# VH-VL binders against Apolipoprotein N-acyltransferase (lnt), part 22

Target 1, 229 residues: Apolipoprotein N-acyltransferase (lnt), of Prochlorococcus marinus subsp. pastoris (q7v0g7r236to464)
Amino acid sequence: WQTNMPTREKTNFKNQFINDKLISAQKIALSNDAKLLITPEGTLNNNFNLNFKSKIRMLAGGFRNSKNGLRSSLLGYQIGDKTYSSFIDKHRLVPLGEKIPGFLNIFSRGLSAVGGIQPGSDSRFFKWKFTQPLAIAICYEITDGFKIRNAVKSGAELIISAANLDPYPRKLHYQFLSLARVRSIENKKDNIIISNTGPSGLISEEGKIIKLFDPNTEQNDVVNPNFSI
Below, E stands for the ipSAE of ESMFold2; O stands for the ipSAE of OpenDDE; V2 stands for 0.75 times the mean of E and O plus 0.25 times the DockQ between their complexes.

## First folded at step 5 (VH-VL; framework fv_flanvotumab)

Design a3 (from g10 with light chain S30E Y50D; at its last look DockQ between E and O 0.04; V2 from the best seeds 0.00; counts 0 for: pae O 10.9 > 2, placed apart)
Fold by OpenDDE, look of step 5:
Structure a3 (fold): chain C 229 residues (1-229), chain A 122 residues (1-122), chain B 108 residues (1-108)
Amino acid sequence: as target 1 above (229 residues)
Amino acid sequence: QVQLVQSGSELKKPGASVKISCKASGYTFTDYGMNWVRQAPGQGLESMGWINTNTGNPTYAQGFTGRFVFSMDTSVSTAYLQISSLKAEDTAIYYCARLYEPDWGLEYFDYWGQGTLVTVSS
Amino acid sequence: EIVLTQSPATLSLSPGERATLSCRASQSVESYLAWYQQKPGQAPRLLIYDASNRATGIPARFSGSGSGTDFTLTISSLEPEDFAVYYCQQEYNWPPYTFGQGTKLEIK
């Protein structure tokens, strides 16, 4: 589900609004016989709860409160859940040794500096009891081939790359796509990419773009990776 | 032909607000970000930040938060800069400039508006 | 914050002479450096991007060089219309895409 919800505006969205959007997104997913719904980084705020029972398994980008601070995560919802029951946290909060986007710089000086956002485990291996293991890259984590490789070595059968990219220049979006392709090729694993404004879609294990959503639009469509769920 | 045309000069009193417009033409407005640059009299150029014209997401440089608001109207291909609670030190020429992104990490201002003079005086 | 320092503050030359303007970054900006020209009463104009690439329509007498922390704008033979203020801008960290303080190229 490519949400097309801009980051700065999401703070103004009510949880009810997001719930309504999720209901619609899940309905579309189910109507297309999807088995898993994936949403971009930062889709859900830290105090978000579903006001309905999830009708589909969902990996939703969002924030969560941990014992030692706020995390950016992919949150796992089982069918019937109103709150997440699994998660993998974002580890790499800012790029190291690379250009620093202004948005990240603001976060590093703000939320991170105040201890608002804390890094999670550096492991990108995500074992969900309902699926084969996954390799999860959140935003700039796509640049770290070693961690993704390690996840695959640990048994991950699919790469999922979730990102919030609307604060970044368009060329960064294309580079994100290119990196996602490289990760797919390196590991011989399909890569589902999902971002709020694009790129979103499916990359094959050969690096071929199987499907790519239209950028800057809300789009909910099904992809069929080489993966058993 | 790419062109950025800004609104005319403004004379305001301290405490007032001003909204500057920057109308783009000759290209698809939403394909390129829009930057704002301030230049005080006799001073250099100062980047204020930019707005994502796809999402409307603004990013402000340090020192330009709070009183400064970037916005846009895609229907008329126009970006706006609003300054509230104006101060004498806000007296400057304000420029809009298109953000060109030919490659990874390359961001430069290839086209500029003619500038809008804002004078804040009691 | 990356700070760009331009030198000299003022450069006095005659038409036909070679002009060399310097821009130093407080830390490496790789090649993410642009040069702008601003004539009196006008908006800035892009001259060089990515340290060494001339923008469209920029005369060949303008050239940029450098990487990391030290950059140079060179005007091989000054024309009367070249006397203006020149700014460098780093694009490594965005925003704010900080500018140097400028070099005024004036006629001797």
Scores: ipSAE 0.005, ipTM 0.516, lowest interface PAE 10.9, mean pLDDT 89
Fold by ESMFold2, look of step 5:
Structure a3 (fold): chain C 229 residues (1-229), chain A 122 residues (1-122), chain B 108 residues (1-108)
Amino acid sequence: as target 1 above (229 residues)
Amino acid sequence: QVQLVQSGSELKKPGASVKISCKASGYTFTDYGMNWVRQAPGQGLESMGWINTNTGNPTYAQGFTGRFVFSMDTSVSTAYLQISSLKAEDTAIYYCARLYEPDWGLEYFDYWGQGTLVTVSS
Amino acid sequence: EIVLTQSPATLSLSPGERATLSCRASQSVESYLAWYQQKPGQAPRLLIYDASNRATGIPARFSGSGSGTDFTLTISSLEPEDFAVYYCQQEYNWPPYTFGQGTKLEIK
C-alpha cells in the first residue's frame, strides 16, 4: 500500500484514521487474493494497535519501543493479530562504505524525523511463519548491497524495499529506484518497492521495471513477484 | 453448541499463584480470540485483555501487565489465566469470554464461561 | 481513557412497565456500544451490539438507541426475568472493552 501521506502530517493522524485505511487496504488485498500486505516505512504511529483482527499477513512500516529506545521497523502482523508479533528493525543511522555525501545526508535527515530512533540489527534476512524468506531494506538501507546480498545468500527469495521518501526531492526518488534496480540485478531477485510519496512497484530480477505506480498517489495493488531458486 | 467451561473455585493465600482454565467446545478454537474479564465482589465488569488463539499472543489491558499471564493449549482447545503473587484485592470472579468479530472492527463477547471465583485471604 | 457512566444506579419498577437505562460516554464512541445483562450468580449475557442491534435470541422488548456519547437501553414491557444488572460497554478505543458501572433494575 502506497500511502501518500506526508511524514510530518502523519504524526497528526489519529489511530482510528490509520485503522480505517488499513481495513480498506486489507479488503482490497483480500479481494485480489493477496497473501501479504506491505506498507511503506513509517505508516504506523508509535504504540499503534489495530482496532480489528488482521485478516491477512501484513508487514507494516512503523515504530516500536525497545528497552533502549524507539525503533523504526517493519512490523509483522499474522492473521488474527491486533498487535504485531514479529519485526525487523531499521539498522545503522549512518551507512558505512562509499558515501555520496549529499544523498546519504538527506536520507539521514529523514531518518531522524522522529528523533529517538535507535538502530536495529545488521541482518536484512527476515523469515516469518508461512512466508518465503525475505531480504528487507528500509529506506537508505538499499544503498548497502553487501547486507542485501548476505540476506539472499542466507536464502531470501525476494527483496522488499520499504521507504518514506516524502522529505526528499524527486531526483532522489529516481536514485532510490535506480539503486533498487541494481540490487535486483546483482542478486537475481525481484524487488518490491513500497514508498509513501515516491516510487512503488515491482522490479524484476533482470532490473526491468515490471510495474511502477504513479508517485504522489494513494494506491493499493497486487504484484506477483518471481522467486529465484 | 458453543460452550466455555472454566475450572472450579479457588481458595488461596496471599503470595500464592492460581491458574484458571477455560475449555472451549462447539467451535474452532483458533478462529476466535479469548477475553478475560474480572468482577470483584459487589463491583462491575473489568476487561483484563485477550489472547489471539491463532498465534498465542496475549494483549493486556492497563493494570494487568505484570502478575497476569494469558496462555493456551490448542490441542485441548483451552485458554488459561495465571495470576502470580496473589493479593487480597485479586479476590474476584474471573470470566473467559469469546471475542466475536462479525464485521471489520466490530467486536463483542458473545459467549461467556460460568466464571471462576478466586478468594485470597489469610 | 473512555469512561462510561450509567444512570440511574438503581431503577425500581414493576412488571409491565417501561424501563429506560442511560449510558453516557466521556468521549464519542460513535456506534461502538454494547449492552449486557447479568443476573445474580450468572455470567453476563449480550443483549445489544453496535448500539442498536439485538443479539441472537434476545426478545423484541429490548431495544438500543443512541450514538456518539449518549446511549439508551429500553425494555418496553418488563417481564419478571428482566430484573438484573445491566452494563454498557464501549468497543471504540483499543483496548476497546471499558464497561460502565452498571444499572440495577429491581422489582418494586
Scores: ipSAE 0.042, ipTM 0.572, lowest interface PAE 6.1, mean pLDDT 78
ESMFold2 (binder alone), look of step 5: mean pLDDT 90; pTM 0.915

## First folded at step 7 (VH-VL)

Design c1 (from a2 with heavy chain Y100T D103E; framework fv_flanvotumab; at its last look DockQ between E and O 0.06; V2 from the best seeds 0.00; counts 0 for: pae E 16.9 > 2, placed apart)
Fold by OpenDDE, look of step 7:
Structure c1 (fold): chain C 229 residues (1-229), chain A 122 residues (1-122), chain B 108 residues (1-108)
Amino acid sequence: as target 1 above (229 residues)
Amino acid sequence: QVQLVQSGSELKKPGASVKISCKASGYTFTDYGMNWVRQAPGQGLESMGWINTYTGNPTYAQGFTGRFVFSMDTSVSTAYLQISSLKAEDTAIYYCARLTEPEWGLEYFDYWGQGTLVTVSS
Amino acid sequence: EIVLTQSPATLSLSPGERATLSCRASQSVSSYLAWYQQKPGQAPRLLIYYASNRATGIPARFSGSGSGTDFTLTISSLEPEDFAVYYCQQEYNWPPYTFGQGTKLEIK
């Protein structure tokens, strides 16, 4: 589910609105025999609860309250869940290094650059009993090839890159896509990318763009990675 | 009520150093970045960069590297700007401004300190 | 670096009149543009963010419009306290978030 939530309206979105959208997205997913629904970073706020039982397995980008503070996370929902039962937190809150190359400066923008979000585990390895292990990159975590490589070495069979790129210039979208391709090539693993306003789609282990959703549009579509759920 | 209160005016000689403070109140200090803006006499506003108040990581605009250092003390909700090897051209009003980010990443300066005049004169 | 050019440099008007201030970007900044007001001897004050959103506490007479490269700040009916310098700022590209050179709105 590629969301298209304008930044100017995001603060006004209510949980009911997102619930309605999720109901629709899940229906579409199920009608297309999808086994897993994935949503972009920041789709669900920290107080979000499903007002229905999930009808499909879901990895939803969102926020959660931890004991130590607010986290940005990919939240895992099992069929029947109203609350997440698994998660992986965003760890990288700032770009790598103190000196950021000019073309990557745009990654220094956003919530992580300002503050308020606390980092999670540095491991990008996500073991979920409902799927084979995954390598998870949230937003500019895609820039950290070592963390992703370590996840793959640990047994990850697929890369999932979730991001909220709406607040950022389009050039960031291109950079995100380029980096996603590099990560696929480096690890010889398919990479599912999903982002608010795009880019979203599937990158093959050879770095080929197999599918790319239309940018700046809300779109529900299905990709078929070389991955067994 | 959100408030940013800066330290008082400074008069310095060339080559000296100055450290300006910006104390924040009325909100969680570490939830928002802090920007620094320079305004030379009779001139416009110039963005110097900002500091991530959670990580402490500073980001400097071009032209504000080397002699300019952003720092903070979360225990007192205060951001600092230090300028070393002061020059006459450093004479200006320096503002701290909260980097506001609505939940989805818009960045604008919604609250400002009152400004600190730094005069560098022989 | 994105350059913002404001026009006019100085605008002389009377209370009650409509003021129109322009800000042009050297390249598209989408809607990532803010407007600030600065009165003499005071710090700047945020008026508009994301091209057309009024900041908290800003009177309805202030409005922002535009996208891409051309932006406008409009004051529908000037009040005496509105005479100040106005700056636009792009938030599209960092570093830095560049400001325009400012428009001085003075009383005729």
Scores: ipSAE 0.009, ipTM 0.527, lowest interface PAE 10.1, mean pLDDT 87
Fold by ESMFold2, look of step 7:
Structure c1 (fold): chain C 229 residues (1-229), chain A 122 residues (1-122), chain B 108 residues (1-108)
Amino acid sequence: as target 1 above (229 residues)
Amino acid sequence: QVQLVQSGSELKKPGASVKISCKASGYTFTDYGMNWVRQAPGQGLESMGWINTYTGNPTYAQGFTGRFVFSMDTSVSTAYLQISSLKAEDTAIYYCARLTEPEWGLEYFDYWGQGTLVTVSS
Amino acid sequence: EIVLTQSPATLSLSPGERATLSCRASQSVSSYLAWYQQKPGQAPRLLIYYASNRATGIPARFSGSGSGTDFTLTISSLEPEDFAVYYCQQEYNWPPYTFGQGTKLEIK
């Protein structure tokens, strides 16, 4: 689900509004016989709970409280869940004192002074019992080819790249898409991209863009990635 | 040097329209959202909403979803606030303010225009 | 709707004194609170974001603290230029964004 909500709206929306949007998105996914619903980074508010039982397996971008502070995460919902049962936290990888690539440099200006939001594990390997193993990149994490390659070497069969690119310029949207293509090529794995207002779609293991949503629109659609065995 | 320069003060009759401009300089206009804030005489600040300057999509606060329209022209780095069917209670100073994101999910107004006084009198 | 209540409404102090301004939220806003300064005839200026971070160019005498519902702006030693109206603002949830009603800091 490409949500097409401004960052401030998505971050500050009431639970009721977000639940109504999720009900609509799950209905569309079920009508198209989808097996997994994925939402962009930051879709769910802190301490969000569904007001309905999830009808589909869902990886939703959102926030969670941990003992070490607030985390930005992909949150896993089983069928029947009203609260998430699995998660993988966003990890910050910007080295202090190093030259930063242009794309990552912009993100690091926002991340290096977070104060109340803490990075999670540095591993991008996500073994979720309802899917084949996944390599997860949240936002700028797509720039870390070594972490994604390590996840693929550990058995990940699909790359999922989730982002909220609404506050960022068009050049960063293109850079994000280009990096996602490189990750697919170098690891020979399909890459599902889901963003709020930026590029969303499916990139093949050969780097071809199989499907790309119209930018700046709210869209739900089904993609069928191939798993390499 | 970031600057937001607004159009001059306006004196209007009830029922008229006004269009306030906010010209940005010293930064890439489409990298930062633009907020509009109202301050009635002797009163505090009230956020009206914002426009995403990359997409052009406006978002309005409750109570500002009717007669108030945000727009922009990226070729001249300018945001606009149009108020139609002006009422006496629309008399206020209207500010534009740049929305910045120093950290993910944290958005604040770091630079403000000088304000535009709109006076609506019978 | 989250209501921000600032106290006192007016604070009269002399240069060199310590100022303490309070902002109380009707519901928890976590640390999503900012402070702005507004001098007469001027636009507001951002002082503090995320409860305690100083904005670029803001002197060290300004500090913010608090979380949840109770927040404080402290000016450790007042200078003549600090006499102004101060507003707190929350951006924890939407809609609408809310400002406090302001605290006027004036020369005694």
Scores: ipSAE 0.000, ipTM 0.401, lowest interface PAE 16.9, mean pLDDT 75
ESMFold2 (binder alone), look of step 7: mean pLDDT 90; pTM 0.914

Design c2 (from a2 with light chain S30R Y32N; framework fv_flanvotumab; at its last look DockQ between E and O 0.41; V2 from the best seeds 0.00; counts 0 for: pae E 3.8 > 2)
Fold by OpenDDE, look of step 7:
Structure c2 (fold): chain C 229 residues (1-229), chain A 122 residues (1-122), chain B 108 residues (1-108)
Amino acid sequence: as target 1 above (229 residues)
Amino acid sequence: QVQLVQSGSELKKPGASVKISCKASGYTFTDYGMNWVRQAPGQGLESMGWINTYTGNPTYAQGFTGRFVFSMDTSVSTAYLQISSLKAEDTAIYYCARLYEPDWGLEYFDYWGQGTLVTVSS
Amino acid sequence: EIVLTQSPATLSLSPGERATLSCRASQSVRSNLAWYQQKPGQAPRLLIYYASNRATGIPARFSGSGSGTDFTLTISSLEPEDFAVYYCQQEYNWPPYTFGQGTKLEIK
């Protein structure tokens, strides 16, 4: 599910609105025999409650309240879940290093939007009870090839790259896509990319773009990576 | 025919534990959640929470955390409620009830067990 | 937490009369409201789901109406077996799926 929600308006969306969108997305997914629904970074707010039991496995970008603060996360819903039962938190809130490289200055605008968010574990290895392990990159984390490689070494069979790129210019979108391709090539694993306003789609283990969704549109579509759930 | 059959009445001392069973039949056990409802003598119905019979994940209502544990055994299509460190106030009839979900967001308790009386007395 | 308030607490009527039971929610539950009947010594029985749909086997004299915060269960003509306690329940959000405190329908 590629969302098309302006970041500045996300806080204004009611819980019911997102629930209705999720219902639609899940219906489309199920009608196309999809086994997993994935949503971009920041899709669900920290006060989000699902008003129904999930009818499909879902990895939803969102926020969650932890004991030590607010986290940006990819939240895992199993079939029947009304709340997330698994998660992986975003670790990298800023670019690599103590300073932002010149070519990544564009991310400085995003830093102001992450105020109050605490970093999670640096591990990008995500193991679900009923699925093969995944390598998860959330937004800036796509730039860290070592963390993703470590996840693959740990047994990850698929890379999922989720991001909210709405606030950023087109050049960052292309950079995100390029990095996603590199990560796929480096690890010889398919990479599902999903982003608010795009890019979203599937990159093969050879770095080939198999499918891309239309940018700046809300779109529900299916990709078929080399991965067994 | 859908049926939920619960275990028999229990008489326990304070501090003891009890485990109530709810055996389901007539449907696929893992397709529907199982709810637990408490009813103290002369009182109304109080929802305790539910267990996801597909994942095994329990969700507890406020006031039913800690001493209350939902579990299940899919091999025998049975849900369990365990109450530890029993108190006199735990004296009640406990019901299991299937959560039926015919559509998105549409949920209701369509089938109920016959109830299990738990009496806690010194 | 969504709180359901039922009224009246007790309703005394005779067979053949019309019964009207109210359930009010502290916030909108849309149509995600169910009604249950409980007779003495028995488990609750589903009467109405999604505000206005009769469950299987429920007589036509039972009807539910309402949406949002105000709901009504109506029994058009009371039968002797209808004297029981009635509970409403919201199913809008995740557990605990709270119940109202119940209305006792007793014979006058």
Scores: ipSAE 0.080, ipTM 0.682, lowest interface PAE 1.8, mean pLDDT 89
Fold by ESMFold2, look of step 7:
Structure c2 (fold): chain C 229 residues (1-229), chain A 122 residues (1-122), chain B 108 residues (1-108)
Amino acid sequence: as target 1 above (229 residues)
Amino acid sequence: QVQLVQSGSELKKPGASVKISCKASGYTFTDYGMNWVRQAPGQGLESMGWINTYTGNPTYAQGFTGRFVFSMDTSVSTAYLQISSLKAEDTAIYYCARLYEPDWGLEYFDYWGQGTLVTVSS
Amino acid sequence: EIVLTQSPATLSLSPGERATLSCRASQSVRSNLAWYQQKPGQAPRLLIYYASNRATGIPARFSGSGSGTDFTLTISSLEPEDFAVYYCQQEYNWPPYTFGQGTKLEIK
């Protein structure tokens, strides 16, 4: 019998919580015949692994260890995967004008050094086997209209905007939404917005907000069944 | 009904390569992942990793990235383990084992191949 | 990384006795633990999955219990064919499918 919860047990507890939420999200997605599950930026912690085989294609916000350092990414899980098999790394890591204590906590876990995150490729085109090509914006990468336009010109059929907006003021949440609408209009593509506390929803290719959920969503809730397309 | 039949024993010199096959029958091959497990003489079981038979994507345990390659041919329901640059320490019995997942997060090895002994001696 | 530690390393008993084999995980694996039996010259055979469920064709004298970090395999009345090496194996977290080092059950 054990009396105290060690640091490793706290890490395992967080991973269990995330896994339980992902199972629930996938069950809901499957019951609604969804083909793709998307989670916000930073949903998965570093060195995260599923404790189940994914039953649906999933793009999950998280981190990966690369040869050149830790990357913030959307991680692609195919059906049957326990470890991601594809990814796209965040290119712009700088928060929009403000210090983010929660951002540092996400990148500074356990044995990881503070500020060790490296920027990824500047391309926002993501071609994923068995799915249509995507244009990806992680956090304020949506501000780079040129990169999103190039991804659409390369064949992307849908824009996915994933963010963790927890530490940002509401003005930046509105700016994020406004930019996402502009990207949809100028590229004539639907845009799925996934965030933890900011706007989450679907913007049509005409810039119309089809679905928009309350921005006060629980901060560590990694499941949003309304975006399981 | 479910069977996993592995290729026969191999005697190899250091530096050579070996490719072990595991032919599955009695079930839909792509519905179940395939694990590879090593057992050195007189030692316990080591999971080497597995292959997602739906996608063909392998996952390797630590210490098995490099000289070990998992592959498959779905047209003949067969998984393969290839070991290059053989070392004497690679002497072991290599098993394939089917991953059975009857429910979310509930996985275990319900069927095993008979094992393939690879002996590496100078 | 999850490490499974089995105890004892060797257990010497007579037919008809009760055997109790332990498996301890370095962190919680919930109930995602399986037990395998391996006789010399044979592949392992699944006995117990999900901590306590007997696999198809496994006699009722085999039972499993435990959750979290501490697990037990019990053989209520040993038969001569039960003398073998027993492995626990977890499937909960990374690295998946880790095995314990084994417990050898010997006839006394």
Scores: ipSAE 0.242, ipTM 0.633, lowest interface PAE 3.8, mean pLDDT 77
ESMFold2 (binder alone), look of step 7: mean pLDDT 90; pTM 0.907

